# VH-VL binders against Rho GTPase-activating protein 19 (ARHGAP19): the designs that were tried, part 9

Target 1, 207 residues: Rho GTPase-activating protein 19 (ARHGAP19), of Gallus gallus (Chicken) (q5f3g0r98to304)
Amino acid sequence: MSLKRKEKGVVFGSPLTEEGIAQVSQLIEYLHKNLRAEGLFRVPGNSIRQQILKDALNSGTDIDLDSGEFHSNDVATLLKMFLGELPEPLLTHKHFHAHLKIADLTLFDEKGNKTSTPDKERQIEALQLLFLILPAPNRSLLKLLLDLLYQTAKKQDKNKMSAHNLALMFAPHILWPRNVTANDLQENITKLNNGVTFMIKHSQKLF

## First folded at step 18 (VH-VL)

Design g5 (from j3 with heavy chain T30R)
Fold by OpenDDE, last read:
Structure g5 (fold): chain C 207 residues (1-207), chain A 118 residues (1-118), chain B 112 residues (1-112)
Amino acid sequence: as target 1 above (207 residues)
Amino acid sequence: EVQLVQSGAEVKKPGESLKISCKGSGYSFRSYWIEWVRQMPGKGLEWMGRIYPYDDDTKYEKNFKGQVTISADKSISTAYLQWSSLKASDTAMYYCARQEWDYYFDYWGQGTLVTVSS
Amino acid sequence: EIVLTQSPGTLSLSPGERATLSCRSSQSLLHSEGKTYLHWYQQKPGQAPRLLIYEVSNRFSGIPDRFSGSGSGTDFTLTISRLEPEDFAVYYCMQGTEYPLTFGGGTKVEIK
């Protein structure tokens, strides 16, 4: 599902709006057609081409992504930048601690007994609930993004980007609090990255 | 509930064409691989190939490449296996199965028996 | 291609006994990503295969505890701790580490 594009431009670094989502949705749609590039979302694009795209999005100018002028890495990098420049991660600061606890909580069965492996069904249920309490724009973009990353990971034999690799690229933007480093998160980094990996792999059941 | 339902048994002669189907339900059909597996009478399982309905990405085992065609119509959640010209040696049970991650087939169709005889 | 060899071809046992099935691969099934894509299926007469164990040792949903998988590298084992009447079937191992995907020849567990 894609949102209808509006004529209003998007401003990078501003709070997420429905209008902003409509603008960046065209990037997502383009990427769905171009998932085979090796290192997609890892390999940086061309800075000049990215700036052209960014300016067009900011002004609401029509972009012809199929003209051949742009590479998938340009579009992928720009999408990642957009997410990174949001004032808070896509999952917001509000629910960060809840996400940290999911991995631990899912190690218990329905009877309260500790299990050796996380219960996937319980984890899915927990995430479904958390996503329901997200702001509407955040939830909408999250759905689009996770579907895109899911499909990207499905092409991992070609693009070499597994769900885990993609999680490493996107976790700082969609889940990590702003203005924190890897050292600040310490032992939680693995949990957070695994959490995003799980979101990607099970995205088709989360909404 | 996740289900794969295959078309009914087929009795054909050598040289005839055939297309059998596998319909998925209870999940997002476009986002899972459909795997085809052959089982000759009294024999083991043989992987034939696969399709990803999302973009119709297909892969064949080398012995089946050019011998069969795998396709899908994601609008009706259906995958197909077809022959342009059947041989007696194509007599077998054919299964479709679902695969999402890590290459295990978690749900299987009931199978389609194909009998080719003169 | 990776060849999977299952042994024995036939295993004759009585209900209540322990069954041990072997699957050996022609090369290591450890993938570069650190996972081992070796899986086990059960097939009863006249039925489609059913997933039992995925990735060496994980029981699929609804599979009884009496089924367990173990192994690493090139040697893998499916164990049925105590055979039930419904467990008499053919068991296949499968690898997904490399293309083409391949199955073992199967082990038939039959009633003695």
Scores: ipSAE 0.901, ipTM 0.940, lowest interface PAE 0.5, mean pLDDT 94
Fold by OpenDDE, fold request of step 20:
Structure g5 (fold): chain C 207 residues (1-207), chain A 118 residues (1-118), chain B 112 residues (1-112)
Amino acid sequence: as target 1 above (207 residues)
Amino acid sequence: EVQLVQSGAEVKKPGESLKISCKGSGYSFRSYWIEWVRQMPGKGLEWMGRIYPYDDDTKYEKNFKGQVTISADKSISTAYLQWSSLKASDTAMYYCARQEWDYYFDYWGQGTLVTVSS
Amino acid sequence: EIVLTQSPGTLSLSPGERATLSCRSSQSLLHSEGKTYLHWYQQKPGQAPRLLIYEVSNRFSGIPDRFSGSGSGTDFTLTISRLEPEDFAVYYCMQGTEYPLTFGGGTKVEIK
């Protein structure tokens, strides 16, 4: 669904709003049409083109992404940048610890026996609940983003970006607390990345 | 509940065209591959090809490439398998199946029996 | 293409007995990503195939625990610990490691 732009204003570096989502939705829509680029979301775009787009989005100026002026890597990188410049990760700071525990809490079968891998259904259910308690804008953007990443991963034969690879690219922006380094997360980094991988792979069932 | 429902049995003559259908329900149809599998009478399973309804990306097994066409209409959650000119050797059961990740087919249609005889 | 060879072609057993089915691949099914895309299906007479095991050893939802899968590389096994009357069917292995996707020839488990 195409979100209509309402107000013109600064989008990057600002708290997430419906208007901001409407702006970045243009990027998401474009990317849905351009998922085949090798290393999408990994390979950086052109900084000048990115700045042009960023300025346009911030000012609410109409952008023609289909003009041929922009490359998919520009748009992809800009989307990551947007997420990274949010005051808090997309999943918020509030739920960080919950996400860390999901994998551990779901390591049980229906009989209550500990399993080697998390129960997928329980993990899905847990995530569904966590997503319900997200702020509405965050939930909305998360849905859009995870769908995009899902579709990107579906084209991994072409773009070489698996769900896991994508998770590595996005986890710092959408799940990690701000001002936290990989070293700070230590053993939890794998859990977090796997969590995002799971979100991507099961995105079609999470909302 | 996830379901794949295929069109009914077909009896055709050699040279005739045919299009059979597979309708998905209970899930996001656009986001899963539809796989087509042939099973000749008394024989095993043969992968024919697939389609991703999201963007109509198709892939064929080499022996079926050019022999059949796989298509989809995501607006009605339906995939198609079609022949322009049937052969007697096309007599078989045809299954559609759903695939999301890791290439396992988790849900199957009930199959469409195609009989081609002079 | 990867050829999957299933053995035996027919397995005659009685209810309550253990069934061991083999699937051998012409090459390793270990994918570069570290996964092995070998799956097992059950097909009863007049029915569509049903997924039993995915990725060598994972039971699909609703599949009884008497079904188990094992193996690595080129040798894989489906085990039915104790055959139930409803388990008499044809079993197929399938690989998704490389295109084209291929099935084994199937093993028919029949009543002795």
Scores: ipSAE 0.897, ipTM 0.935, lowest interface PAE 0.5, mean pLDDT 94
Fold by OpenDDE, fold request of step 20:
Formats: structure tokens, C-alpha cells, sequence
Structure g5 (fold): chain C 207 residues (1-207), chain A 118 residues (1-118), chain B 112 residues (1-112)
């Protein structure tokens, strides 16, 4: 979905707004056209070019991403930066524990005992419900992001970025509570990463 | 419900062109591979190739490369398999199937029987 | 290409019996990512194939418990614990570890 761009104020570091999403959507659109770069979202871009792009987005200046001035890695890194600089993770602080619970959904055996096998169907349903209660801007951006990451993972033969690799890159930005360290999360890190991996792989069914 | 519906049976003569279709429904068509599989009469399954409707990325098995063309129109959730010039040896059942991850075909079309005879 | 050899070509059994189908690959089907992309399909006469087992041992949705898959490397097995009348069909293994994707020659399970 193409969002209409409005020429308005600071996007980075500010609460998520529809305007902010509109500004960032151009990055997402660009990336959809450039998914084949090796290490996309892993390989850092050029800091100077990123700053130029960031400034342009913050000021609402028109950007020609197809001019050749910017590399895919610049745009990809900037998108991560945007997500990371949100005051609250995209999936919100409120739902952090819900995601942990969703990760623990498992199948039951014939006797009604809990197994160690993940219940993918229930996980999908739970995520669907959870996403319905996200703030509208968050849900909108999440949909765009997960679709992008899904398509990126589909090109993993070329860009070498699996859904899991992508999850590792994005989980700290979109799911982790702010001001927490890896040490604080301990064993939950794996669950969270797997959760984001799951969201990416099943993104086409979650909205 | 996920469904793949293929076009009807075809009876053709050698040298004629043919384009058969596979329409997907009940899922995001652009985000899944469409796989084409040939089954000669009384024989096994043969992978022909695939297309990713999202960007029309295609791959062919070597024996089918240049012999057929795989295409898609994601606006109508339809994939195509076409011949420019049919041979008698092209007589077979042709299946389309969906693939998302891990290279298994989870849903199949009902098949299109193509008969090429003089 | 990876060649999959299924055996036996034909398996004649009665309802209620156990069926064991073999699929052997010319190369290891263990992918560098740590997954084994060996899958099983069932095809009944006049019908399209349907997915039974994916990645060696996972039953696809709606597939009865009597179907199970096992194996590793180059040797794989589909087991039907108790044959039902509707289970008489041709079974194909398929590998997705390397391109081109390839199928086995199939095993026909027929009624004795």
C-alpha cells in the first residue's frame, strides 16, 4: 500500500505516526526493488549517506533513491535505525510478555498432555489477535515491515539473509523492551528471535 | 481455503501452440512459488520449473528450458505454462502446485490433461 | 541431479497390514542449513498428488497418524501402520535439497 507523503517535521526518535510511516514507506518501497544485495539489513551502509537520507526524511525533503547516490545497505540500515529509535518498540512494551507466551504454545498429545512441539496454528491465531489490538500506526508499519522481510527471506539464495538472520537483526528493535540488555533477557532471547522468525515466515497469514 | 484451479483438458495437433493456466485462491498468490510438474501417461512425476509471482523469478529444469515458458499474472492470481509448438511427446498431465518454504508442494491443482495427436 | 530410488516398485498388501516404503537418494539430502528436504506424496488414480509428509517426518495438515516418515542422509522410509482401503495408491518421494527438484519413481501400493 502506497502512503501519501506529507512534508512534515522530525521522524526519527519521535513517536510513530501515520506521517512517519508515510515517510518511511518510500524506503520500504525502494528496498522491495533491491532485495538481492548480499547481507541486506546486516551489512552496514555508509554513515554519511545515511545521515543525508535521515536529514532529508526528517525535513520532508524529496528524495530520489534511484539516483544512484544511495546504496541498498544505506536504505536498509536507515530503516533499522528508524525502528530502533522509536520511543517504544514497534510491537510495544505492553505485548512483550504476550509474545513470550505465544512462543510457548505447544501441541497436546492424545492424553491431553502438553508436548514440546510448537502449535503453529495456535501461534498464528494468537498473533493475529494480538496484531488487531496494536495501535493502528504500529500495525500498519508492522505489516509493511514483515512483508518486506518475508520477501527478503524469499531471496535468501541471493542475499544470504534467512528469516532467522533477519529476525536477529530486527528483534532488538521491534520487540525488545527499551533499555534492556541481552543479559536481562537471558533464555528469552531465543524465544523472541524465534518468535520474530515465525512472524516473518508466516507474515502473509497474520493480517 | 487454499485452492489451485487449472484450465481444462486440451486436445491439440503437433505444431500448435498452447497456454494452460493455474489460478490460485485463498492465499497471497504473489508470495508463493508456483511449481509445474509433468506426468506422462502411466509414468511418474517430473519437475518442470517454477515461478515466483512477486517478481516473476523463474527457474526451469534443464530439459524443459526453452521448451516451455512459465509466466504469471499476479493481478489475477494466475500462472501459465505455454508451448510455442507442441509435440506428440508433450502428451501428459500437467500439474501446478504451491510452494512457500522448504521446497514441499502443499497444495496442488487438479491437473490439465494435454493430448497431442495427429 | 539427485536420483531418488523408491522400492519396491509395487507393494501388494491387504487392508490392516503395515506398509513400509523406501526412498534412497544418490546423495545426502541434508542441506547446509541443517534441514533435510525429503517429502512424501500420495497419488490416487485419476487424482493429483497430495502432500503426506514434509521434511522427512512431519505430517501435513489433515494427514492421519497412521502415516509416518523417518530416515536421514540417503535412506528414508514412509510407513503406513495399518492400511486403510483409501491408502491404496502410488507414493512418491521428492527432494528439495538441490536443484533440480526430483521425484522418486514411485511405489504402488495395491490390494492383494
Amino acid sequence: as target 1 above (207 residues)
Amino acid sequence: EVQLVQSGAEVKKPGESLKISCKGSGYSFRSYWIEWVRQMPGKGLEWMGRIYPYDDDTKYEKNFKGQVTISADKSISTAYLQWSSLKASDTAMYYCARQEWDYYFDYWGQGTLVTVSS
Amino acid sequence: EIVLTQSPGTLSLSPGERATLSCRSSQSLLHSEGKTYLHWYQQKPGQAPRLLIYEVSNRFSGIPDRFSGSGSGTDFTLTISRLEPEDFAVYYCMQGTEYPLTFGGGTKVEIK
Scores: ipSAE 0.902, ipTM 0.937, lowest interface PAE 0.5, mean pLDDT 95
Fold by OpenDDE, last read:
Structure g5 (fold): chain C 207 residues (1-207), chain A 118 residues (1-118), chain B 112 residues (1-112)
Amino acid sequence: as target 1 above (207 residues)
Amino acid sequence: EVQLVQSGAEVKKPGESLKISCKGSGYSFRSYWIEWVRQMPGKGLEWMGRIYPYDDDTKYEKNFKGQVTISADKSISTAYLQWSSLKASDTAMYYCARQEWDYYFDYWGQGTLVTVSS
Amino acid sequence: EIVLTQSPGTLSLSPGERATLSCRSSQSLLHSEGKTYLHWYQQKPGQAPRLLIYEVSNRFSGIPDRFSGSGSGTDFTLTISRLEPEDFAVYYCMQGTEYPLTFGGGTKVEIK
């Protein structure tokens, strides 16, 4: 069910609210109709158009995304920007280490032995539980986002964006602690990216 | 539980039209490809084509392109395979199957037997 | 299209014996993404196929340990370590590396 737009605008850089999610949902809905652009979420949009759109969202001004004024890359980049400007990642600072642990646990079989084939069912269950303890707004937006990224990846033959590619684009915004560089994460980068890849691929079973 | 349930056996004459169905349940129908596979009597499996219910994206094997139409109604979690004009050579078992990633078919319908004879 | 050749066409064995089924591809099934999309299905008489092995060597959920897959490039093998009475069926390999998707001709495992 699409969240109905409320009269209040979205404020980029502010804590996530239900009103904010309702406003951002229009970007997500637009993107669902425009998933075929090559390099979606990778190719940057036009900075001027993005600023126009951002200002409109912040002010609560009505935006017609179907007018032809904006391109899919503008909207995609803006959505990514919104996530990146949240005070904390969408998956929260609190759960960062939990995600690292989940990644490690999936490398072991039921007997505790290292396995080349991760137990996907165990990982799904762990993520399901973790998502239940997310703040309600975070969980709601995460569900919408992962569904969008799932559908984007389903069109990878056209847009060239695999689940893994998308994970690379979004992990820094939705999972990495703020003010952390790639160098700070070192070997954990791969784990985190794989974790987000898994979330995207299995999004239809996580909520 | 994930299930694909296909429509019942069909007995037709050459030249008749036919539409068979495959209903999915126990999963998000819109988010998985439905694959159609033909198996002629006593023969192997042949991939026919697929549909993605989310946006009705379809792909056909070249020999089946224009010979059949694959469609879906995601509101009732149902995919369809149809012929405008059946031939005797269309006599076969037809399976639908689910595919999510990596091109393997994890769940199959029970099959629909189509018999075309004069 | 990629042609998959299965051998033998028929394999006659007794319960308890080891079964080795071959699937050869006309070209490498290694995808540019680094995955090999070779899968195995079992079809019992009067039933729909069921997935056994996906991506060369991964057992699908509920598949017994006696089933294993191996191989790379163009040569693949399905092994049944110890045949059970319920294992007598036709086995198909399938490739998803390139369109169109194609199946092997199948190997019938029958009771001796």
Scores: ipSAE 0.901, ipTM 0.940, lowest interface PAE 0.5, mean pLDDT 94

## First folded at step 19 (VH-VL; from g3 with heavy chain T30R D56E)

Design f4
Fold by ESMFold2, fold request of step 20:
Structure f4 (fold): chain C 207 residues (1-207), chain A 118 residues (1-118), chain B 112 residues (1-112)
Amino acid sequence: as target 1 above (207 residues)
Amino acid sequence: EVQLVQSGAEVKKPGESLKISCKGSGYSFRSYWIEWVRQMPGKGLEWMGRIYPYDEDTKYEKNFKGQVTISADKSISTAYLQWSSLKASDTAMYYCARQEWDYYFDYWGQGTLVTVSS
Amino acid sequence: EIVLTQSPGTLSLSPGERATLSCRSSQSLLHSEGKTYLHWYQQKPGQAPRLLIYEVSNRFSGIPDRFSGSGSGTDFTLTISRLEPEDFAVYYCMQGTHYPLTFGGGTKVEIK
């Protein structure tokens, strides 16, 4: 009975399902209406209110986020927690090294030296192909997430969150290696952040 | 392919109203700024203002604020430039252009010639 | 507001010659984020402008490598290394670093 109760309505820490996406979509819809909050996704929310939201999502209930009871930082923090608590990263373990390779597709200067400037056309084409082979639930949620982050970055003059800042906040929650160690993640963090920055900025062309 | 298609040329008299359009296709219309640019006969380019169709966030150059209205309907991928009462000095070519990041206008409409004379 | 002064007003050249167009800003165009939002457009008679160069020196997609941009701070240059017949047009610089966005007055590149 306990096992049955655990499986029913458990969204956090479980593999991504259509029900989980439907529950998390409530958070994403709210955030689209609240993009102007300064430091969105960087400033933490209140842990008590976050636990209330987490419990509600796990029970499968609809939540009135517009009631004034919750703040945008509560919802933003909970979205990051949901992504980071998935058993497998949203972008999947098997594509981890593909993302590192794609982020390394950069332009060369007039002297023939490699720069840090992305080769936009090549990276877009590679990401389009990579996203097409994601599991359908992952691709659907990724589209919703990247659109939210894109629109957040578009309001940078109000919320002070650049695409790069958002990538710093989200990269460790959506992409990590199968056998992660602190040193392995640290060694690749710049490429991961650059890759996620690129996904945010060009999300409107990736799906 | 990305296109911006503007409504056809207009010949008007002073005091008449006018609404011209700019329809975007081949891209996610709501997620790009639409910029409006005036070019008076024989003159250079003047930035008039812009709109972000996603949330209708609108900005105007100070001399155009209150002189025109910029609007958009993202459900039909169309932006508008509107006058309530045209003046002869409004005679010009009007362009819409698209901007995603870094304030450069990568695609332009073909222009709408507005002629106001009595 | 930022004034962009383009010089010369008119540049009369033959095909094959090198064109050098100047754009001077009344204030630095270096943004606090480290980017310089200075862009170049080409406009032929009866046509809409088209983007050539963005952020000082980056060629837009499909723009031939005979077009190059350079400069920093307040002084910027568009160079056409070897003029082709289709390059005779008016060229505008534009800045996005400061609100409101402003264009230069244009440089007309004429044949002969």
Scores: ipSAE 0.838, ipTM 0.914, lowest interface PAE 0.7, mean pLDDT 91
Fold by OpenDDE, fold request of step 20:
Structure f4 (fold): chain C 207 residues (1-207), chain A 118 residues (1-118), chain B 112 residues (1-112)
Amino acid sequence: as target 1 above (207 residues)
Amino acid sequence: EVQLVQSGAEVKKPGESLKISCKGSGYSFRSYWIEWVRQMPGKGLEWMGRIYPYDEDTKYEKNFKGQVTISADKSISTAYLQWSSLKASDTAMYYCARQEWDYYFDYWGQGTLVTVSS
Amino acid sequence: EIVLTQSPGTLSLSPGERATLSCRSSQSLLHSEGKTYLHWYQQKPGQAPRLLIYEVSNRFSGIPDRFSGSGSGTDFTLTISRLEPEDFAVYYCMQGTHYPLTFGGGTKVEIK
């Protein structure tokens, strides 16, 4: 019975696994060291270099991201691609409606009065709870990703990527249901984007 | 609970070096700016500079640039303010404070009184 | 450098009275992103400052509702609707819209 060598590689388009997270974490770690590029996560990298990286990740081949062969935009784009190719967004389809309701449910003060802005503390609490019920791999990757995006936003003076800008880039991958268009989301798109913006800004308190 | 605890009061002579500390707890120290604020006796608040412990990005107010050094050790959640050569005019209360977004300081240290007298 | 001018320098009032503190900026504090980074701090004698209001009108956590902030552009106001004995302190405005960060000169609210 030939012990099927557990394919050490991350397969783009496959369900998220712990091994996959381990592989993707390399990209995240690299990016933490390279957050200053203007338009990080917005500006596309080189498609050839991205493919090389993708193939290496899929095959489980060791990648030397510090060799100078790759640009931060390559790695950033690949990370986005990975997230986008997951069968479900990081927050899964299951909790999509819950996330939509968070903004509305937190528009009340302690006295039960409707407020113009969501209560931040309540929103944080709600997100904390939602994150606890995520699958373990999803939660783990989400934590890593939000931390990365948080730090990226902290460098917005240099890279010109605010939390909001980053949210616009990542919301379709981490929160939007698959096979939906912006038109399908209509009025909810702003709420969703704001939700992701909030997650990024408050990421240090959510886990 | 978020706390910033600063080192104790210092009495120094002109020309001496000094390094005071600010230790953060109850939050992710690396992910918040530490702001330094001077308050001379009987005077208002003056922003001196800041450090982001994550990558040690440091910014100074123009008048304090070259006069003090701001540093941090994120491994022990501590920020530092130091002088190579103190002046009598450096006599003041020094506060550290936390800043995450939008440049408001939500938590402050208790302050470190520095007295420089000959 | 943005100069924040606070007025009056000293405000003498009795408990229960309304306090109105002004902070004027030498330039608009409206940031390109649409936010105004004007904040208010309270400092009691022998204590560190504490945050009262952030971004013109938002009360920080734990701050009583008697404290309110308003204003836009270059003119800002901190209002204490009804002074409590513990409210007698020095109040500072601060701006973060422009580098360097700057504080106002402070307004001392003292007992009459």
Scores: ipSAE 0.891, ipTM 0.933, lowest interface PAE 0.5, mean pLDDT 94
Fold by ESMFold2, fold request of step 20:
Structure f4 (fold): chain C 207 residues (1-207), chain A 118 residues (1-118), chain B 112 residues (1-112)
Amino acid sequence: as target 1 above (207 residues)
Amino acid sequence: EVQLVQSGAEVKKPGESLKISCKGSGYSFRSYWIEWVRQMPGKGLEWMGRIYPYDEDTKYEKNFKGQVTISADKSISTAYLQWSSLKASDTAMYYCARQEWDYYFDYWGQGTLVTVSS
Amino acid sequence: EIVLTQSPGTLSLSPGERATLSCRSSQSLLHSEGKTYLHWYQQKPGQAPRLLIYEVSNRFSGIPDRFSGSGSGTDFTLTISRLEPEDFAVYYCMQGTHYPLTFGGGTKVEIK
């Protein structure tokens, strides 16, 4: 597959555009064909090859991802880099606290005590509604991303990446508060990771 | 609504080939395992194998490996169980079921009765 | 290669009685992830199996609360607190902790 874009433009570090989604979709399509690498998304790729690929995407230079020049870890790391370098997180600043509240929707036992077990039906419904009000580019890319992570987790026996492990790797790249502090992240990290784990595992029902 | 619909009953002779089907609807077919289960007349349930239609990843229980072929066509949401040469001992009810996570089978097809007699 | 031994083979009871069905595994079913993949299915005559209980004790959607599951490690129990006429069926346990997936031999619950 060749990375093709007719017009030169900046992809990394810029707000999402249809052109940016098209470029990132090619990375996602490549990764769908390469899910069996051990530690995919956890093990970093080669920084020199990553920079070459990043520069080519930003300049519009054609690169054939299937040429054998790049490793799947290069492409996987670049995808995380793209998401983390967005001016605003994929899931948006506006919805940060909504995600915390959704992750906190858990079942109650017979004594009325809150458990750690997700209320699956309520979380799915809440996420479906929340995703409907995302900007259209964000929702489109999120759907592609969550499907990729779902299928990666389905190959856990080969790649050793559970949905939870993938959530640990991706949560900081797709959701952060507008005014981040170390204390805010530490206090909410478990909820954020559980929320992303849930999104990955149930992605086939969220859109 | 999630549904698995299997092809109809078959009456065959030893040595004949057979391909039975399981069509899934109401869910993302490619993203769920399809599990095949045999039940010989008057007997219990035996896991035969499974396929993940997304990439056609296929696993077999050791006694069925080489005896049947499990396949899928995700473009028409259908999984298949196939014999190249049936034996009388293949007479059984065959079920398909789906599995997403944690190895439980939440929905089952109605079954396909295969009768092999001389 | 995991053998699940269900007992008794047949349980003859009247409606309203409590049924207790046992499933014993040849090895622990606790997975390294901390979950136990032991599940229960019901099969009525002429019908496909249906899921009752997943992961030892979780009731599947639409299953009446008279069905409950318990156990750990190698020993598991399905309990039907008050048998209804529609509960007379064969019950199978199944494990997914170890490859390959295996079923127990079944317990037939029949009217006395």
Scores: ipSAE 0.827, ipTM 0.907, lowest interface PAE 0.7, mean pLDDT 90
Fold by ESMFold2, look of step 19:
Parts: C-alpha cells; structure tokens; sequence
Structure f4 (fold): chain C 207 residues (1-207), chain A 118 residues (1-118), chain B 112 residues (1-112)
C-alpha cells in the first residue's frame, strides 16, 4: 500500500507559489467570462466535478474549463476552497489586527468625537500601504481576486451578488486569526466583513 | 490625476455623421461607467446613457435610444458617442463623466460642443 | 421616469448671504438597499459640472465646508452658509435611485 504523490504538483493545502497562482489563475480567468450565474460564489457546485478539477490542478493536468463539462459554481467553489486551505490566510496572520483597525477608521465631528461615518480616504491609504508589505505572491493573487470580485459586484443586477454578499462568502477564506477565540469571533466578524466589502469596492485604487 | 479629455468642437451640417470621444486617464478605465450628458444651449443637464467598458454593457435613456450610439474601446481607454445622421436639434454641449458606485459622477470631461447648421 | 423639481429657478443674493436651494422628487429616492442616491453638482459658465454633495449630505473631496446637503424621501436641500464670489453658478440635483438617471432643472445663484 505504497502511495505516490507528486509533491511538486500539490497546489491545495500548500504555501502559495507562482506556480500555484498560475494554476488558480485559470479558475479566475474562467470566472471573468461567466459572471452571469445567479448566486455566484454563494451557490455550491457539484462535489464530484470539483474533485476532478482539484485533482487536475494538483497534477498540473491541462483542463478545458470552456468544454461545457463544468459549471461556473464548480469553479467558484473550488476557488474559495483553495483560498481557505492555504496554510496561512491570503492576507496573513501578521496583519489580522491591522485589518480590524483599518475597518474602524471613521471621521471625527467638529467637537473631535468619533462618528460612525467611514473615513474612506484614510482606509484606502492604509490598505495601499498594508498591501505593499504583503509577500509578493500574496499581493499578486489578492489583486487578481479582488478584481474578479469587483467585476462580479458590478454585475449584481444579473448575478444578485453585492460586494457585501461576496465579502460574507470570502472573508473567512482569506482572513482569520492565528489562534481564534469565541470573543475574537463575536467582536470582530462584522468589522472583518466590512473590511473585505471595502477592499472589493475600492480594489481599483488599492494596487 | 484622474482626467477625462474629450475631442474638440465640431461644426456639422444636417445629415452628416459624427463620432466624438472621451479618453480617460489616471485610473482603471475599464472598471468605471462612462456616462454621457447633453446640455442644449441655455438649458439644463440631460442623462443620455452609459457604458461599462469592461464588457461594453450599454444603457440608454428612452429618448436617445436609436438616436445615438454609445461605444468604448478599453484598449485605448476611450468611450465614444456617435450619430449616423445629425439633426439641427442635436446642437448642444456633450459631456462624459465617470461613475464607480452609488450613481454619482465624480469626474467630468471638459465637454464637446456640437453645432449642426447649414 | 423621476422628475426632480428645483426651486427657486433663480436666486439673487449678495456675497456673504446664506443660499438655500430646494430639490423635490416625484417619488421617494430611498433605495431598497437603504441608501438615498441624491447628488448635487455645480456648473459655472463655460465649464463642466462638478460634484459637490453625494448621497444627500456627503461632501465630495475638496469641497468647502460652507456647502451642506440635507433631506430625505422626496425633499432635499443644498445650503451654502456664506456665499463667496466663486459660488455664483447653476446648481443641479441628480437622482440615481431609479432608472433612468435624471437631473433637476437647475437653480441659478446670481449676484443681486
């Protein structure tokens, strides 16, 4: 019972590399051409077809996603799965609390009191700086991902997926704390979702 | 930084064709709506329609549908407004403007004056 | 189609005075997503319009704090607390809540 695995071909569950990005980019390119599906990224795909795709990506086998064999929901689910199975979140553990702080940046009133109004200009600047210090593979994939989600949200009238809906679906797959506690989850989930919503909506200015 | 630059003024006769342009720079052109707005001499602003250059998704106000063509070439960051046969009533200033989210126009081109007369 | 009625058509004032411009919509501008897409633009002679206020009350970047917006539902107001010489212009409201996008007829603020 000797199992032979192609170590260099394992993309899922492994640290992010240029080769892994190239494989996953096929999924992203396909999704750019298939943004019309109602509930894209929310409605799950078929588990059997997803496993076929996953195995092909891990082995480096060429796949014709335009063959008609696969549904956009299969590809969308697999993209989320890839992101969530990374050993470290795409946005990294190191910057988890920075994202919480950025999401909390608000305008101040004339008396110097903090308001509930987001300070868009400060949030954009902070994210631009934070993204510049990401590892290069992470930054490259993040740019591709956020552009895809931006264009998905721009087609909300067709696919019914707002930037907020997309953030709910993606935040747990790209950003989580090193050691999660029940307190951290309860206190921070709304800020994290709002932060990812902001990243999606302003992605064209963040890179 | 963000700029929309429109083609120069045009003097035309009724029945002639015309294509005016709006070139965007300093931002990701394909990912923003380009809106077209007409202003007849001495009058207010009228929304004509819009295009999303990423996929060329186009929408028209009902009175302009079939009267003008909106198009874009994202490879050169340019949107167009085109008439196949101009009328004297097409005499106006035409603006392009950019819209990202929430339906407000944050940057405007300088305008293109189109004069249609014999 | 949504009609935006601006009043007055012309407002004749002196520098330093307070200007109050009205925009009334034929239907509520509250979107199902909870935002109100009512925006204000300024246009000086021979120039393109420029954005002043978006979503009722949010001042666009670089717009002086003497400009403020308020209102809800169908009734909206642009206020210029102290007119400066450069504020004499035409002001337009615009709505984005309902297709198609529509502008008000404009209010000309002119020197008395």
Amino acid sequence: as target 1 above (207 residues)
Amino acid sequence: EVQLVQSGAEVKKPGESLKISCKGSGYSFRSYWIEWVRQMPGKGLEWMGRIYPYDEDTKYEKNFKGQVTISADKSISTAYLQWSSLKASDTAMYYCARQEWDYYFDYWGQGTLVTVSS
Amino acid sequence: EIVLTQSPGTLSLSPGERATLSCRSSQSLLHSEGKTYLHWYQQKPGQAPRLLIYEVSNRFSGIPDRFSGSGSGTDFTLTISRLEPEDFAVYYCMQGTHYPLTFGGGTKVEIK
Scores: ipSAE 0.795, ipTM 0.889, lowest interface PAE 0.8, mean pLDDT 90

